# Ledger of designs, part 11: VH-VL binders against Uncharacterized protein AF_1119

Target 1, 118 residues: Uncharacterized protein AF_1119, of Archaeoglobus fulgidus (o29146)
Amino acid sequence: VYFSMKGNIDVIEDAISVSPASFSIDIAKGAHYVKEVKVKNSGGEAEIYFEDIVEGPDKSAIDVSFHTESGESISSSNKLRLPAGTADSPSETVIHVHIDVDDDAPTGSYAIYIHAKQ

## First folded at step 20 (VH-VL)

Design y5 (from x1 with heavy chain N31S)
Fold by OpenDDE, fold request of step 21:
Structure y5 (fold): chain C 118 residues (1-118), chain A 123 residues (1-123), chain B 115 residues (1-115)
Amino acid sequence: as target 1 above (118 residues)
Amino acid sequence: EVQLLESGGGLVQPGGSLRLSCAASGFTFNSYAMSWVRQAPGKGLEWVSSIRDSGGKTWYADSVKGRFTISRDNSKNTLYLQMNSLRAEDTAVYYCAKVGYKYSGPRWGMDVWGQGTTVTVSS
Amino acid sequence: QAVLTQPASLSASPGASASLTCTLRSGINVGDYRIYWYQQKPGSPPQYLLRYKSDSDKQQGSGVPSRFSGSKDASANAGILLISGLQSEDEADYYCMIWHSSAYVFGGGTKLTVL
């Protein structure tokens, strides 16, 4: 199974960016993928969470979640704290994007887009 | 040791409501999806609902959609099932169960079960 | 019509082998699915036994004896739970389960009697 990380840096707000902002995956049925994503903050301390958009043959067959490196889930009710940074020295926080593929997922190429929100 | 303890079962009239709770211990609760599964007297197992580790996504059996709501409080290591518009066919032992794959959704199945709590719906 | 079909009952002698089947309905390929097996004794909750998708993708539940094993019969489009060296304590109900169409689906269960 081949998977790739593609896409441009997504500037969510003027100070916060997510990289990569998207993934392309040739799925295997029943597979679980983990992707590393870096969140940069060039502004004041912030709290964020993530939303995903899945494109492909069957969006419902793909489940995306977000976790810290320590394994804590990131959601609107449990936001990720980003340290303050500057334009010249942005803070960098690593998160893990977990991607589940159902056993009955149609084969093909899927794209996952990540959006950060405050 | 992973432990799940259900509570909140009881006798209710048709159309009534009941809220079940499941207290979890022995594992990182907020890293696992959770499920409710029920078993009517003398019958087989029937999946009811599941919820992501974050609580951000939920799944329901068609038989309970619009009537039941699954939720969780990760700060309290507790899973909930709000049951409204209860029917006689909802009578069952309700089990809470832990999904068996860390950081993943319910598709990975359930590897630990509670002892169950009994819900009886009758007039 | 049912997604998963299990025989209602099965009996076998102590020391023998018992093969419990979980047949998937036509149109869905058993090869695609990870099949989970559960054991339930009277008055007790179900206990996770194992999961099996393939020989390279399988897991035994904690504390589950090695005499319990999973496999598939592609020709029958069925999952198989094999219990070798059957013991009296293995008398129980056994359920198979899959994740299908964004839902957990259980078989009807098989009551295994050890004679």
Scores: ipSAE 0.874, ipTM 0.938, lowest interface PAE 0.4, mean pLDDT 95
Fold by OpenDDE, look of step 20:
Structure y5 (fold): chain C 118 residues (1-118), chain A 123 residues (1-123), chain B 115 residues (1-115)
Amino acid sequence: as target 1 above (118 residues)
Amino acid sequence: EVQLLESGGGLVQPGGSLRLSCAASGFTFNSYAMSWVRQAPGKGLEWVSSIRDSGGKTWYADSVKGRFTISRDNSKNTLYLQMNSLRAEDTAVYYCAKVGYKYSGPRWGMDVWGQGTTVTVSS
Amino acid sequence: QAVLTQPASLSASPGASASLTCTLRSGINVGDYRIYWYQQKPGSPPQYLLRYKSDSDKQQGSGVPSRFSGSKDASANAGILLISGLQSEDEADYYCMIWHSSAYVFGGGTKLTVL
């Protein structure tokens, strides 16, 4: 798994894509944000979880988590099941990326990069 | 009604081990970070450890790092605290507590507390 | 050097107002932090009272009377818990708390006596 300096993310599974794979937020101290992300699968059924990279003035002040639309947490111990799809008709699953900001987080723009792992 | 019930407290010798449990009910357990907070006899509150909703991230007070391990079983709605290499200064009532913000890490306050379980470390 | 400092004790008469302070260490700006307040009575676990960051960012705990309110004193770099119309049942220990440097930090607590 690779993250480029330009913000490109190489997903482990060629048939799986995350959109957006990255986004930027101007934070408020102590805030909580939710970003909707779509996961497409053009291959067989798969179980995946997500990893994130945070860039900004203080990445330790940002906490990122992944959840299903129903609110279930997604992790390596609780993976997301993706339906099978094809190149012409990929399956699409929506997840919610929750972002927690510390009270004393330096203000500014933060970039969050997301990639899927099997 | 949100309810937290601690168990596993008891008397143990220095150097011993103890495992605390916290049974949660009345809320979506797997959507909330959880914490352990202790209170020595006649003293104030001291944070011990926290764990995020997924269990994928944990936080510890310096006083317990390397000795205590926080974990959770979301399928059982249970929080745990494995305490090893116990010391006399670990003697306290141990409370489990629910973080007060859904889908967040332990960056918000604890809005519900259990009744606590007593741990006594003495020779 | 404590991150949060609270007076050890405070006393007030029934019906009066009690102002409990939570002073943040120098270099930590009280304006940045959401301050949480807890009440603990003898033999009982702590109870969440409220959180206060600003007038637009505050929350009252469930079942907590409106006579409990939070505020800040920027000049003193302190959080304030105000208890108006003090009642005998308000006699308890009060703790403030913040999330700081990836840890929960509690004040030493204030014992409030209702005379």
Scores: ipSAE 0.838, ipTM 0.918, lowest interface PAE 0.5, mean pLDDT 95
Fold by OpenDDE, fold request of step 21:
Structure y5 (fold): chain C 118 residues (1-118), chain A 123 residues (1-123), chain B 115 residues (1-115)
Amino acid sequence: as target 1 above (118 residues)
Amino acid sequence: EVQLLESGGGLVQPGGSLRLSCAASGFTFNSYAMSWVRQAPGKGLEWVSSIRDSGGKTWYADSVKGRFTISRDNSKNTLYLQMNSLRAEDTAVYYCAKVGYKYSGPRWGMDVWGQGTTVTVSS
Amino acid sequence: QAVLTQPASLSASPGASASLTCTLRSGINVGDYRIYWYQQKPGSPPQYLLRYKSDSDKQQGSGVPSRFSGSKDASANAGILLISGLQSEDEADYYCMIWHSSAYVFGGGTKLTVL
């Protein structure tokens, strides 16, 4: 069983948080996983996208993508709009993280870290 | 109905360039990865390249790396293949294909194919 | 040395059953892979037939007759496409495919002749 000790999780703004920021997956070869992630914004309106870091026996065997609940892909060229919020009442936006596992992925535990960028 | 229509094929000299297009309709284009697959005359199928739904990730066969570039314009529901430094062995019918699993990469295979466009590289 | 090996040709009579094999290279286990099968008739693009990883993980292409089925032969390390009740329109080239080492890999294809 592999557990990642470090992740390059850089939050671009203190007002924005991602929860959860990581997933641990005991993979099944050829599987597709969908995880919900909540993005909170306690500041002004923002546009963000996500990057992932995969840790495990073979990170190339894992593919991570980010989508809105409506199914729109989120990327640097198509950023997610976050409504403004406050510390007392942060805005919350749900995204779907899609995770593909190759058929030939080595067995073991994988860790997926996600962070927001602007 | 899912429809893919390739265009841009033609005759080109070795070392030349060509840009293929694939017009997609009948499905949410920006939610599916797309691929190019080619078939030389009288030969089998050979995967060329794939691209994520967002366009943020691409995959290439070793035979075309550094020469071909896959891209997409989701606002136009169009897939592209820029082919540079063309060689005789690149001669083939080029098919665009839709990946069969929504929100997934090319790992899930291709379920719909276009009619293909012919590329001939010859001096 | 090829990742996927298919017989170049196969012949069978109408009404008979045809079994097309897709043998994986030694060192990679057929049990791990989802195998895709495609049919290609002359002058036409490939058509998706089905995918098979296991009995609990399989899918039939839209409009593909039930007489087309996928399976595996673990002892031979091969994927199998079975065509029962062979018909003349089944004469075509058949390709298997997998996703391996971050790439699509096709077999060489089998030309099926219906006598």
Scores: ipSAE 0.830, ipTM 0.920, lowest interface PAE 0.5, mean pLDDT 94
Fold by ESMFold2, fold request of step 21:
Structure y5 (fold): chain C 118 residues (1-118), chain A 123 residues (1-123), chain B 115 residues (1-115)
Amino acid sequence: as target 1 above (118 residues)
Amino acid sequence: EVQLLESGGGLVQPGGSLRLSCAASGFTFNSYAMSWVRQAPGKGLEWVSSIRDSGGKTWYADSVKGRFTISRDNSKNTLYLQMNSLRAEDTAVYYCAKVGYKYSGPRWGMDVWGQGTTVTVSS
Amino acid sequence: QAVLTQPASLSASPGASASLTCTLRSGINVGDYRIYWYQQKPGSPPQYLLRYKSDSDKQQGSGVPSRFSGSKDASANAGILLISGLQSEDEADYYCMIWHSSAYVFGGGTKLTVL
């Protein structure tokens, strides 16, 4: 009855957390979505990037990319630097998750699994 | 003013290689996906390849997969097309084009086109 | 069967209107797509004219006169480029384009002759 997508952001470092850790969107064919995610670091300086896996009726119909708030792309060759923080004052870094849906995307449920990696 | 200037075209024998370049100015190059589109003499437009703003993902027409490689150098505001194993049917004017939606892949249309560079493949 | 079909040629008089069609093959629905239109004059690169999905999702290209407009004919499964008040400078090749199956797909083009 609905055309939707759910995302899950998996962070494996105890000092690093994200908000939100999951999201749902109602998607339309040909739409572009931007999800704001805050990355908090309560430990020493770190560098991370993100990888995605799309599941659904046609996984090639969904394109996911990761950008800083200023628009700079985040990848394994251009990692996101996380400033050092503390448990009582974690550093915060905003990222944008861009999701593009093909005009001819088949209806159904889609899922995005996002892994933050060092 | 957005400008795209292609170069590197020329006469090449079948089986040869050629590298096309496209110099971009007047916009934030690393925020936009880019495309190559070609036009054979007397024929219509044919999409060749696209690359997203980061350079991290590429798309190819079936007719060029495995032979052509699109790339970009965001520090030089330059788009490239490496063309290997060239065939007579690759003879065309090759246009560089900017995708008209920021921070996205190629799903949006091209809004600015270069002047084109001519590639001729003949024995 | 080709994804997009355009008539090869069309003639119309100055001051009249021309309606250029871009027909999608059976099995895909024009209602799902943004349809992009490009004009190309001899010896020049293509120029972006406009895109149309619906009245709430459309865009005119920079500097493109309002006498160029897009629409759709759902019963014919076709996108339409309407050119009103034809001028001699409108004589050109016109291409439609969509994003389909992870590829840009162009129609074969229509040569518009004014006169």
Scores: ipSAE 0.503, ipTM 0.857, lowest interface PAE 2.0, mean pLDDT 90
Fold by ESMFold2, fold request of step 21:
Structure y5 (fold): chain C 118 residues (1-118), chain A 123 residues (1-123), chain B 115 residues (1-115)
Amino acid sequence: as target 1 above (118 residues)
Amino acid sequence: EVQLLESGGGLVQPGGSLRLSCAASGFTFNSYAMSWVRQAPGKGLEWVSSIRDSGGKTWYADSVKGRFTISRDNSKNTLYLQMNSLRAEDTAVYYCAKVGYKYSGPRWGMDVWGQGTTVTVSS
Amino acid sequence: QAVLTQPASLSASPGASASLTCTLRSGINVGDYRIYWYQQKPGSPPQYLLRYKSDSDKQQGSGVPSRFSGSKDASANAGILLISGLQSEDEADYYCMIWHSSAYVFGGGTKLTVL
């Protein structure tokens, strides 16, 4: 492997958190990775989706997408419903973060930032 | 079992518009990226455009950017290509194709192709 | 400079083997890419044959006979489609393809004649 890439998930809402809050993965050119992320909600029911920001030598060489555990795509037109929870008993929802790396991705350090939005 | 059926081709004058459709069956349409690939008479294959499984990202060949728009309706299992400002060099058979890797965008090869629909742009 | 170059034509006898090459331009390395191969017979759409990156990262298309195989020649910077035991039905156009610079790129195609 010539480079490594670190994925970070930033939580925008105080009541919504993710586990793990960040992750690291060694990236091979042309690979497809899947990371499980738990989304915890200590507040009222919410509908959210995710956006990514890629930093690195070529941001277009990395494609990130978000799916439910069953494989359904999460987007602004098909949001993820988070059940209500409390501080003592947050609800938990699993998502899958899919990462595709171009065959010709330039060597270097990449960072992926993931933002939850309503 | 996987079937892709293109329609909407025809004869059109330069500067005109057409919308192509591709009806999909036999697979979970909303789990796969889709592509349009064209072939001019007597020529090779040329990629036109791709759209990811959710419809949230699109990719275009430089030759069609700003003139063609790819879209999909996952509730109808249908892929579309809106073609505007058509030119003689857009004359081709247009194939609908399925990307062969689940839950991804393009980057993986197309594993199933439709029969194609013919677009002819002529004065 | 074309990204992928294929010979325009190739002839071979029934029962022989044909090696179809797909050469990448200088500045990009065949070792990095999955090379996809498609067959197209007259009047028909292309059909997926196989992909090859390495012996541990390859795939045969559904129903494609094992006499079709992929490999690479690193010194020539080329992907190779080998067709052994040629049959008259193998007469077709053959295209290679890669994903490069956020685009699918096809080679110009090779017309294989089985005489």
Scores: ipSAE 0.530, ipTM 0.854, lowest interface PAE 1.9, mean pLDDT 88

Design y5 (from x1 with heavy chain N31S)
Fold by ESMFold2, fold request of step 21:
Structure y5 (fold): chain C 118 residues (1-118), chain A 123 residues (1-123), chain B 115 residues (1-115)
Amino acid sequence: as target 1 above (118 residues)
Amino acid sequence: EVQLLESGGGLVQPGGSLRLSCAASGFTFNSYAMSWVRQAPGKGLEWVSSIRDSGGKTWYADSVKGRFTISRDNSKNTLYLQMNSLRAEDTAVYYCAKVGYKYSGPRWGMDVWGQGTTVTVSS
Amino acid sequence: QAVLTQPASLSASPGASASLTCTLRSGINVGDYRIYWYQQKPGSPPQYLLRYKSDSDKQQGSGVPSRFSGSKDASANAGILLISGLQSEDEADYYCMIWHSSAYVFGGGTKLTVL
């Protein structure tokens, strides 16, 4: 049995963009999902990390984490370095959004909201 | 080969503090959640605390909330448990354990355990 | 009511099979959970044996022989650890575990005696 989850990524700075900015997953109890997100930077060098907010029938049933393409954790204590770029040649950095669903997650509609922070 | 080596156990008075360490090797430490599990003499296993791979989120058993603090230093491949306000019922062997699923939270089971370090709380 | 219940002890003969149960309390369904199994011999740390959710979602621990296997008895709301071809070295305590309500929960353990 599947139920749905939507993810939305909010970026404050106009020099930084993400692709995709949203995604949908048919999720199952006890499953683990990975979503690839490209972070583009058209401005000066930056360091960012991500925070999430889960909504749904049981917000504790979903755990979200952020990793570089090579698997390093991204957090406020190990930020993602975004190389400088320009509008014509933005830098690109790939991240992976990992999503764990508890075995006892109640069925229903879930959403995650991801905020990029400096 | 994955290895976990606990240290820092000993005899301590009720109300005292103790800091446990777990040195990890043989795997990419910062890719896995870690746990502490304890076992009182002659008793079963009791989960104490877990921490995600980044160190950014922690979970605690009700029996230790507000008294114990789990932490990790990914640059030193080391897991810690700071134990404050110790009670006689905290007397146990404390095991360090690796969660067995990469890039995931503690929801997955622990696949490698250390040898344990003994904490005795008595006057 | 405890989340997981295991019988305190079980005896079985060498060469036979032992079936160790891990019963979930009323109100939660064994079908939803991965059931993790651990072996502990006296004076030693626990060892991961395997996990089982279904035949398509299971894992054997590193170096654990295939004579250890997991299953479920839905009518009893229980996870099952089957040990076939019992050896004297299988004499140990066996714990089941699940992730439930944002916590790891262990059963009380079963002491397996091989006569």
Scores: ipSAE 0.562, ipTM 0.869, lowest interface PAE 1.7, mean pLDDT 91

